# VH-VL binders against Tubulin polymerization-promoting protein homolog (tppp-1), part 1

Every score and structure here is a prediction.

Target 1, 180 residues: Tubulin polymerization-promoting protein homolog (tppp-1), of Caenorhabditis elegans (p91127)
Amino acid sequence: MAAAAGFNWDDADVKKRWDAFTKFGAATATEMTGKNFDKWLKDAGVLDNKAITGTMTGIAFSKVTGPKKKATFDETKKVLAFVAEDRARQSKKPIQDELDAITEKLAKLEAPSVGGAAKANAAGVYSRLTDHTKYTGAHKERFDAEGKGKGKSGRADTTENTGYVGAYKNKDSYDKTHGK
Unless a header shows other numbers, all headers, positions and changes below count from the first letter of the chain; antibody chains are not in Kabat numbers.
ipSAE, averaged over its two directions, is called F for ESMFold2-Fast, E for ESMFold2 and O for OpenDDE. V2 adds 0.75 times the mean of E and O to 0.25 times the DockQ between the complexes of E and O.
[cut] marks letters that were taken out.
The coordinates of atoms that the task and the answers printed are left out; those that the model quotes come from them. Centres of patches stay.

## First folded at step 1 (VH-VL)

Design b1 (framework fv_bebtelovimab; at its last look DockQ between E and O 0.27; V2 from the best seeds 0.00; counts 0 for: pae E 7.5 > 2)
Fold by ESMFold2-Fast, scan of step 1:
Structure b1 (fold): chain C 180 residues (1-180), chain A 123 residues (1-123), chain B 109 residues (1-109)
Amino acid sequence: as target 1 above (180 residues)
Amino acid sequence: QITLKESGPTLVKPTQTLTLTCTFSGFSLSTSGVGVGWLRQPPGKALEWLALIYWDDDKRYSPSLKSRLTISKDTSKNQVVLKMTNIDPVDTATYYCAHSDYDFWSGYYFDYWGQGTLVTVSS
Amino acid sequence: QSALTQPASVSGSPGQSITISCTATSSDVGGYNYVSWYQQHPGKAPKLMIFEVSNRPSGISNRFSGSKSGNTASLTISGLQAEDEADYYCSSYTSSSTVFGGGTKLTVL
């Protein structure tokens, strides 16, 4: 009777962001390192060393990747689900609320953070990601954070563009998880 | 037993701010996992969720109404207050407050409701 | 109208079974796995009948059952009784937001 948490994002769109962080500092990399995973979460404001710490992300990353110490996109989603579960047990909120907070922040961040003049350019790109017309993080698929696979009704690897309506709902959950 | 009761003005004019108070008993809004929500139902129409406040003061708002809504709590008085700005005739509805229960995996649902208070907006 | 679609009305005779459907009209099907059902008698507040698709709160008759197939959730009432005559609303918890269906009026003939 245990429910599974789902990813309210467009897998294809987020994978482009994931690829950018995977290749940050390593142009030929095809799997994400723990260091680049933490950079992605830190740049997105997920890893804040208050609600979500490097210890939490390190434990989740190690749990999924084991001795390989690098993650495919699907493995990265499993890491995020375990981070959300760990956070949910601390916050005493549904795992879906915490996963939504994490994934909405990640989906909005198009590129790795850079300093100086480059940071000003990156901010312009980031503004486009917060434009609901262009945001496509509406696809949801379920993953059991207890180490079970995706889906209560079966695993889905399909991506569907549900337009601004799904994006709007994801934005709302992002706002809610950070309170006032 | 859990009980909730809504109170506030029953007739308000357009552009005013509507303030509704939910007074409850039988539970504490300092208990982890507990929330109180506000919902409304225009005469003859469907239920609509407005806002929810959690034990830790985190707040959720209906996306379409977020700019007009403020929810707050006073745990010492067992009260939750909803304020809606710039009231309009379309906001005429029976307003309910409800206890929200928590399920770690599935989310929130409303298991005990107040009797409701009809708010009519007209000039 | 609503992201969740219900028939406006259903009817049945005492002792029969009826089913009320609740269909997601959006493509975010995963969000609709957290389905709840509420019963509302005229002039009264809603009462929770089913949560998380098929779970019953304590005190709710086992004549009421919930199920889900694809993007459609269903409330089934078996052994229909006169007091079951009411409006029924489905609800879903999606992306930390609560949405309701349009409601179904059940008439017991």
Scores: ipSAE 0.314, ipTM 0.637, lowest interface PAE 2.6, mean pLDDT 80
Fold by OpenDDE, look of step 2:
Structure b1 (fold): chain C 180 residues (1-180), chain A 123 residues (1-123), chain B 109 residues (1-109)
Amino acid sequence: as target 1 above (180 residues)
Amino acid sequence: QITLKESGPTLVKPTQTLTLTCTFSGFSLSTSGVGVGWLRQPPGKALEWLALIYWDDDKRYSPSLKSRLTISKDTSKNQVVLKMTNIDPVDTATYYCAHSDYDFWSGYYFDYWGQGTLVTVSS
Amino acid sequence: QSALTQPASVSGSPGQSITISCTATSSDVGGYNYVSWYQQHPGKAPKLMIFEVSNRPSGISNRFSGSKSGNTASLTISGLQAEDEADYYCSSYTSSSTVFGGGTKLTVL
């Protein structure tokens, strides 16, 4: 019988974090999708495409959720256990060690990263986002050479609501003469 | 046959660093699944796990003693070294090194032990 | 508080069966299926008797058996012999660590 690995975290605390990831992109979601699961693991640095791959996580997720393709918190824990088991088979270390490594990383992550950049590179992403010199396309037009937002003038589609339907060529020719 | 032997000072002064060496035979610490651990036992007291080093140089430490412990290996010499800093009389104990052979389904158990070395901490 | 609790002592007569309990007292004991038992005679190194709750290493007498129910692991020694007199320690892997019980002194009367 496969020794059941235990979770060395506070369920209540982790559940809150889990909930945040579960609702990422779906505010009313009560069960975690495979996509959000992978995001959670990726953001936490668990899914690194080396030791733990998207294939590993996908297989584990499918084993637990089946056709439903969504996981409750408890089911998510089962998925994590399968991921740990798979990793342990590769590393030849105890399942518990692998699970502890996973859960430790997950427990440290408070919220989903916005913009796909792992928090570790968030500084880099923010620096890139704030570096006006790297702005391309429509974003470049919104900022002056000093990186200050041009406000409304930087939004190209200022449709001058001049009320004149574009086809009226003779705007200037209405001579004031008919005051009668 | 697997054998382990502890060596090092048997008398240490407080605040000093204790360095113990485990020399082993009958196995290689390059073998996957192999670990060597250190444990201690104060006189008349229970066993306490200190540290473990894996074949791949991954290390584990007792949470309570982690800040004071360093474990290392020399695979070519079949040796594992434990260093413990800031030694205190409370650290007086018989120190053991032990072999662990495990797979992904196994935890930390020790199937072969050295005879142990008594380390006394006294001013 | 020790993560594992053992009785301080147990005793039995030759030929009897005795049981030593090991109870996890900490909620942090997640990997309680990694229970090991060690025998230690005075002045000697510990000897592994049981690993993974119920497995015997090669060379260990079949008089020694391990089981688990709930949060309590048990070592049973059947056909008690004088040579069985020793200290017995349970151990468990938890939180990437190994913890030991306080030990049980077995006296053979």
Scores: ipSAE 0.218, ipTM 0.665, lowest interface PAE 2.2, mean pLDDT 85
Fold by ESMFold2, look of step 2:
Structure b1 (fold): chain C 180 residues (1-180), chain A 123 residues (1-123), chain B 109 residues (1-109)
Amino acid sequence: as target 1 above (180 residues)
Amino acid sequence: QITLKESGPTLVKPTQTLTLTCTFSGFSLSTSGVGVGWLRQPPGKALEWLALIYWDDDKRYSPSLKSRLTISKDTSKNQVVLKMTNIDPVDTATYYCAHSDYDFWSGYYFDYWGQGTLVTVSS
Amino acid sequence: QSALTQPASVSGSPGQSITISCTATSSDVGGYNYVSWYQQHPGKAPKLMIFEVSNRPSGISNRFSGSKSGNTASLTISGLQAEDEADYYCSSYTSSSTVFGGGTKLTVL
């Protein structure tokens, strides 16, 4: 599983940035919503709807949070690992390479993007400034099994296993759907 | 079936550019997930990774040496070439090329290696 | 500056079991699924013995096994034989780079 990949960052420093995004539009929030997760990734240039799409992030978020629809910091790290895993299936690169690229971009971003940075006096006032990415129509570029049968002799290969409940039919698994 | 062989000069003068060629058989570097890397080992010392080229021409370099290294491939000739600029006596080592059949769930590892070629840098 | 630390040497008698350690500097160094071990006899190229912490390539004796705990991977050789005398390197993948340990010289007494 992708959860074994390592995070190349300082948890304490990144958690401060995570807190800022968690509280974007909800000053009392203690857990990150999928909407604010997507904002974090978009503001950092990770969610570009080309290499990493809102469908990929939505699926990863749902896998970790289930019906809760909110993530702790540790759960958010799991979501990032699943996003890196999904990207690696397309790129055919090590999961660690994709996770390192994601974490580098996230670690450089100091705060949520807000028009007129001096307008952070009332965080609830800015709750509707998010750029919506459409999850409908942003598919994973024909996600399928990558065919691991031609790799190496004598390896105890782990194939993709989709035996757990609610995996791929829950594309629209947010608490709410926000259309433009 | 997979074989790799390094070729290039055995004696090089300081400041020259070292060019090493890896010629391989038994696999294609156009196959998804395949890579070829270069490594070296100074006499009596540890292995050091230098560079890797992926099947899709994506390239990775050792951070400490990347300003001096260039890796390239010619898939039609089954060759990978490493160039190292501004050679110095510290670069004296046995140079290896090696195959990796990367799986996107795994990191790099090298399953087939060339015999190695000793490059001596004169003073 | 990622580092994998190995003991400089280890020795054992034929038939014994020995273990070689490989310790990373942090939990994200070495990506715990990305540890491999190489055997190198004098004058020969390295040979892959273990990949992904504990998997053996085809043709590698089951006397060789790998494991990990925390930041430390281990190579265990059971039923030690004279031909096991060689240098052993751990390797891992981190920061989009391959890193090798300093190597361990195994002497069979």
Scores: ipSAE 0.019, ipTM 0.567, lowest interface PAE 7.5, mean pLDDT 77
ESMFold2 (binder alone), look of step 2: mean pLDDT 88; pTM 0.920

Design b10 (framework fv_bebtelovimab)
Fold by ESMFold2-Fast, scan of step 1:
Structure b10 (fold): chain C 180 residues (1-180), chain A 125 residues (1-125), chain B 109 residues (1-109)
Amino acid sequence: as target 1 above (180 residues)
Amino acid sequence: QITLKESGPTLVKPTQTLTLTCTFSGFSLSTSGVGVGWLRQPPGKALEWLALIYWDDDKRYSPSLKSRLTISKDTSKNQVVLKMTNIDPVDTATYYCAHSYYYGSGSYEDWFDPWGQGTLVTVSS
Amino acid sequence: QSALTQPASVSGSPGQSITISCTATSSDVGGYNYVSWYQQHPGKAPKLMIFEVSNRPSGISNRFSGSKSGNTASLTISGLQAEDEADYYCSSYTSSSTVFGGGTKLTVL
């Protein structure tokens, strides 16, 4: 997870959805398989084989689960963060924005699809519309996660920059004219 | 120091294709994270982003102009080329190229620094 | 219409402070955590003054500062000087594009 990216959802509500997908085809399962992870993302419209592909989800899932090949809810969140990071590299947009797009779609989907009707989740839409306070709070969390109010640790003008913009600046915000 | 300079025709006729070249020094477009963008500004109007190309040949285009724009790079010549088809008098503007950097660690915004001097392109019959 | 709204003009006296606002008019603009500001003198190329809301490039005076509140980013210029007279543009991103505000002309009286 780059720069402490945050999940702008209610863990308890989403975990109920996660549990339903975890148990799809395996009623006693307690950890999500890669197959059920891909089903969750496909049913939610996240895995579209255009912007987000099965290759991307497979790589992210393997990074987190290793030989175990199944994920707890917290490990599933780490997988989603890696998918968002991979997508951000392609879109050139902030990882938080890509993560928010993914998590919004997942939070809307109540149950696994058996033919399509489950994708039209009125209860999930209602929850999203009425949870305005949480979504406004998410913007503050992103701001803090970017290092605002955390000194220089999150600033782009630190030596942690890896390109030409960063090369012309040092960790002390060295004046460019001093280096000329 | 990083420098960029735009070159191309100063006068073009409606319906023609405009080709602009950005020649740069002080950086390589093979360096991870580096990109070069094209922007324009019609006389007396606001800045408008047109296109961007990154070190990995990934290309981004303004959605409203995407069908008319092609951006390409020649890393060995330190050049980025923008082509705009079916030029119209409304495309009269000063065209700029600018250095950009994709910084993966908490810095995903496209900002442009430095900019070329700009080249005025007038579209008239 | 611009996705980022700026006042057309702002004015101040030497030694005073002024603030230029930049407000999202659409939720498609990303979170306002990433905002840059450009200064443009007549006949010249734009110059980056602020990036990522409040960070200054090397060589930019500390009289220029950036901040954010809600969906509005602000550029503040303290200790106004005659040479600050210029057009100022804010910039941010959308899901598919880099966008600019309409620009604000600063007049130093």
Scores: ipSAE 0.000, ipTM 0.473, lowest interface PAE 16.7, mean pLDDT 76

Design b11 (framework fv_bebtelovimab; at its last look DockQ between E and O 0.06; V2 from the best seeds 0.00; counts 0 for: pae E 11.6 > 2, unsure alone 74.4 < 75, placed apart)
Fold by ESMFold2-Fast, scan of step 1:
Structure b11 (fold): chain C 180 residues (1-180), chain A 125 residues (1-125), chain B 109 residues (1-109)
Amino acid sequence: as target 1 above (180 residues)
Amino acid sequence: QITLKESGPTLVKPTQTLTLTCTFSGFSLSTSGVGVGWLRQPPGKALEWLALIYWDDDKRYSPSLKSRLTISKDTSKNQVVLKMTNIDPVDTATYYCARDLYDSSGYEWDAFDYWGQGTLVTVSS
Amino acid sequence: QSALTQPASVSGSPGQSITISCTATSSDVGGYNYVSWYQQHPGKAPKLMIFEVSNRPSGISNRFSGSKSGNTASLTISGLQAEDEADYYCSSYTSSSTVFGGGTKLTVL
């Protein structure tokens, strides 16, 4: 292995997952934002706010993208390399080992939570996605303007899971305001 | 100097479409990384984010209002337009346009660094 | 359920330090650093005071500082001045959206 860390994954396979996260909540997006990057890492269990924090991912993301605020797939790989490098300084493990740990988790994550291909005939995938589903507003192509598109199964799962994790002031305030 | 200014009707009737225009100066929506969004604040209530458009025409909407909102830009005129359909008295609010925080770091912070003065839109019959 | 909870009011005397909390009941907010704080004087547009938990925009006094522990973000104002009397709003990313707290009215006694 070279001193510089390499990506031990299938680029074409992972790029499909990357594209799904890039378009999460943003059907017109072609490059990944910092928010979508953090969501990808959080859904995969990489961003745990212990070993790998939002501060670490933010610094790495900014270092690569500059004022552009968005990353191509190749730039996203550079961000991941910087995250692995930052983690390696803390753990004292080889950079390659830390990068492999990150990429293995990302490669195993089949789709973003909420609308990430949760289908009736894919029970195993659906069960795994349900455990990680935390957000409303899945990829627009799966949903019409009201969120009731062809990918409704993912939307319904998200609604249920969002209710579980989404103890939100807006939701509570909205109910009280419209109850007047 | 960076400035943003909202314009549009101050009084609209229920069921109509509200169209608001944000005209800005001191920056360009052709600049990579720049975004402009819309927020509103009903009298005496909290701020609510509505929509955001980036330099690359990437559009984002509040999930609860997405079906009623359309955001668009005219980069050559330094304008961003918000349309809200089926207006209702509960939509009475001061509407703000604001620039998404732009600096050399590139991280998306979900923050707005420059704001218009706001325009009060009253919905009544 | 509540997205971001702030106290309705807080008060202090000139020269004192005060802290305003912003609490999320969900780990999706607590897991991200997309916390910002805005100051709003009556009849005026909001002004960005803090972004990404603890960063100050150029021109914002270092009397204003931000922090976060778990699901609770905090805005601290040191050396309190009469001009600080305003409404303060926190905001954060959650559920594919930007959400705001209900606001805290700071009164300088």
Scores: ipSAE 0.469, ipTM 0.733, lowest interface PAE 2.5, mean pLDDT 79
Fold by OpenDDE, look of step 2:
Structure b11 (fold): chain C 180 residues (1-180), chain A 125 residues (1-125), chain B 109 residues (1-109)
Amino acid sequence: as target 1 above (180 residues)
Amino acid sequence: QITLKESGPTLVKPTQTLTLTCTFSGFSLSTSGVGVGWLRQPPGKALEWLALIYWDDDKRYSPSLKSRLTISKDTSKNQVVLKMTNIDPVDTATYYCARDLYDSSGYEWDAFDYWGQGTLVTVSS
Amino acid sequence: QSALTQPASVSGSPGQSITISCTATSSDVGGYNYVSWYQQHPGKAPKLMIFEVSNRPSGISNRFSGSKSGNTASLTISGLQAEDEADYYCSSYTSSSTVFGGGTKLTVL
């Protein structure tokens, strides 16, 4: 039973930050959306579209939230744990190491970045979800002209996670020279 | 055009297992964020959510019925199957399958946007 | 007890505006903004009319609008028409389930 990875942060402190992201674009929100979750991770440098992708985070988020589709703070922690697990499978590092890396970054972030994010009226974004003709930006890329989701192919940065962790071939370049 | 259609027996005996199939078109359950759920409605009664399956084979069940429900998918056939064990007359209802969407941007739909026409299942000895 | 409570019935005359309320009675109902409304005609499947309190899906008439105050969400139908006669269900979520109200029968008088 893989020892449940623990969070090495202060919950009360992180909860304050979590609240800020939860209410980003939704002042009355008490539970975090997947989008705000991704923003949180992105702003923190956790979601980098390399090691941790939006696909990974989305899947993890969905797994935890289920039909509710929003996350409480505790549920968010579970999501983070799943993200760490997924990353660990890829990196072959201990889950705890991956979780620590994530939580360390998150703990350093105090508030959502205001710069480019047009206050996308969360309400406006949602209203467009049912009309594929109104899809703009990332949504347009994710759905075909008929409103059919493109899945992974609709994500520009879908680095083909060819699970082939390329074997660090550089085994051999240990330059023997320093022994003399 | 997105469509869903329920199929299965319309008459089931008590204690038997009900198997319903949802066949859909216009979307794929291989698409990230897509889910298909089952709901039911007894005659003259309110809607009740039963189960949901996602593109990644993650499953959700009604807490009250979890022990009796199994949801599965065949992505290649665009089908979702619901099994309900130990059927009772109280389970007489119109059963619906419906699409649930998860936005790849991180938002999950909080509603079912496309529904089948439903199939009436009567439980009688 | 249903997590969501609706009036059993409402009525209005053509051209009038009516409102159907949906009140969360359980503290387990999560998210103030996660309310959907469905229209259901007799013998038909439910149709999504409103999601996330106030958003209309594509193709839904602007006569249908949603709002929320406190623990009560409301569906307003303006310019009431005969075809609006149907059952209306509100929906939301708990931590573990999708939940529905008991439904409201709208009669157009």
Scores: ipSAE 0.018, ipTM 0.582, lowest interface PAE 7.2, mean pLDDT 82
Fold by ESMFold2, look of step 2:
Structure b11 (fold): chain C 180 residues (1-180), chain A 125 residues (1-125), chain B 109 residues (1-109)
Amino acid sequence: as target 1 above (180 residues)
Amino acid sequence: QITLKESGPTLVKPTQTLTLTCTFSGFSLSTSGVGVGWLRQPPGKALEWLALIYWDDDKRYSPSLKSRLTISKDTSKNQVVLKMTNIDPVDTATYYCARDLYDSSGYEWDAFDYWGQGTLVTVSS
Amino acid sequence: QSALTQPASVSGSPGQSITISCTATSSDVGGYNYVSWYQQHPGKAPKLMIFEVSNRPSGISNRFSGSKSGNTASLTISGLQAEDEADYYCSSYTSSSTVFGGGTKLTVL
């Protein structure tokens, strides 16, 4: 599938960031939860609840992790590939183009604070960048995310996410979901 | 039907160790992503989170109480146990256990969807 | 000392809409947009009304809605009814802890 060819990033550097998000709220965690996966994507501007939604990421995460509900770094890359595939169905673009857009945003996000000196030259600067990036990223993502609720009324007025009952390309039509 | 119920002593003396047991039904801690937590509420005051344990034995504790708390589970009995050492009158509260459900679709964190009825623990002088 | 600030009380008449605020006192709280709201009637356990700022659990009336602007989350209750009279708590987290607001007593006049 698209995961084998498509990750244009430095695995070692991104794995450090992945590990920081994996350990957010749980310092001993070794595998990423879906909540922290969605936090990473939200902070990076990937999960915007417009083009890529929590329903899409949840479906992709479940496809990879099944009943384990936690992902290794390699499994997380597979989740990203499925998210890109789902998005590509809606955008009509190649899966690789969607994956490149996602990975570019994730690779630019600095990790939350990590104990000790993570890099030789980065200890003080890392702390400042992490604080600024978390604040700026979280503030930006909160604003973008609050534009559309996920409640019952929002369900009736929105196109269902790809992989559940519809796609963004289909009309936002009550008749579609009821066979009318 | 999902239910949780707290059990343990209702009156304890200062310096003792409080042991509370949460017995639940309708779900299992063998299910990936599931967690059970403990909270308390002093009479007339706000809720306070204490601890949380997940299906994979991942444990989390309130930073201010971490040195006094131990959480454990017995998956086969559908039980979660909280121990709190060095009890003091300030620990008088209603103690709740509650389910924290893993949810990757919406950033839910420590949102407790099912609660026990609560048990009042009074610390005597 | 709650890291989340709520008004001590709020009141409204039947049929009105009312809003309860929850403001983080530092940038570390609620910065990740994971705000939940609980309703608690006297003598009962809290009930989850809203999670993740604006999502309703199954079985919660659509009269309850949530939103956020900056570091302030809001719970809005439309069409107030007598049974809405209760204490309301917001909850969020820091990187080390789950935190609750001090609670807001809603009185339906």
Scores: ipSAE 0.006, ipTM 0.498, lowest interface PAE 11.6, mean pLDDT 75
ESMFold2 (binder alone), look of step 2: mean pLDDT 88; pTM 0.916

Design b12 (framework fv_bebtelovimab)
Fold by ESMFold2-Fast, scan of step 1:
Structure b12 (fold): chain C 180 residues (1-180), chain A 124 residues (1-124), chain B 109 residues (1-109)
Amino acid sequence: as target 1 above (180 residues)
Amino acid sequence: QITLKESGPTLVKPTQTLTLTCTFSGFSLSTSGVGVGWLRQPPGKALEWLALIYWDDDKRYSPSLKSRLTISKDTSKNQVVLKMTNIDPVDTATYYCAHTPLDYVWGSYEFDYWGQGTLVTVSS
Amino acid sequence: QSALTQPASVSGSPGQSITISCTATSSDVGGYNYVSWYQQHPGKAPKLMIFEVSNRPSGISNRFSGSKSGNTASLTISGLQAEDEADYYCSSYTSSSTVFGGGTKLTVL
């Protein structure tokens, strides 16, 4: 049972990391969205879409959060426990071993991938070297973190309010004025 | 109004290279965060994503087709070009170009405005 | 077939509600966060109806709603109207690609 497995990490230290991912694209957020949960696991190398998939994390997240669709730190630990349980059924390893593998990777990751002040050709270099959609996601999230745009984090905020209103407001304005 | 339109040959012979052009208006590929993708739909079959190019020239390709695909843009002409080499009858499909906003995460592209599509038939 | 399974057809009468399912059949398909739905009328390009499971783009009727439970996403159309007759496609992601369901033909009787 995942309830019998313990988190072998320093809660206060990991909560700082959790808080950074919770606030990624939403500076005032106090509960982690499923989207930011998946980003945390992907950046840490936990969500690899082989051993641990977005389907597994989505099922676990839904079990814990229900219609609220957001998790406190303690609820996020429950989600991780369910992911470890699901993985243990497949791997035939003890639940504690799978939980330790997950938590060790998460605890090592200091902050969301931010890309820093990438040089002018950095996007072109990544495009040349990387053909996986996972890396495109990381690139987009670095762009948001650099403060170059609010599309992803801003859209996440507007999506919570009224859905995908931001992008369509721009298009609606264009339709009305026929401006370029 | 965001509009996109595909153009290119409607009939291509096997082994040739297919070149398709997407011409758009209502947005610029110099605008941070925007991208244009290519998708196709064989008659009676599911949609398949092919490639995407972002404002900063970052390019993404379907892994199964990457060796055959090249995507490029001409920002001054509001055009995105897709080239597919070694065309085969199974590549017969309606080809679409589509706008994607900044909101992409990983492999999940949202295509909010689409061209009308162009049917490309591959036959000798 | 694609990694997302949809029923080939669904039907309903005007004013009713219908639901179209989209089930992940591969463990590498993206889960809870990134499911889109597209409407396609015959001879037309697809139109985005729902994104990120349950969000509606501006201008899309609130008669269209999305949800997800486990490995199955659902598109529900309430107050069914003649103009809703179309093909509907779900979409999600894998580690390497955007994928689409096989499509569902909605017939309004």
Scores: ipSAE 0.000, ipTM 0.477, lowest interface PAE 11.3, mean pLDDT 76

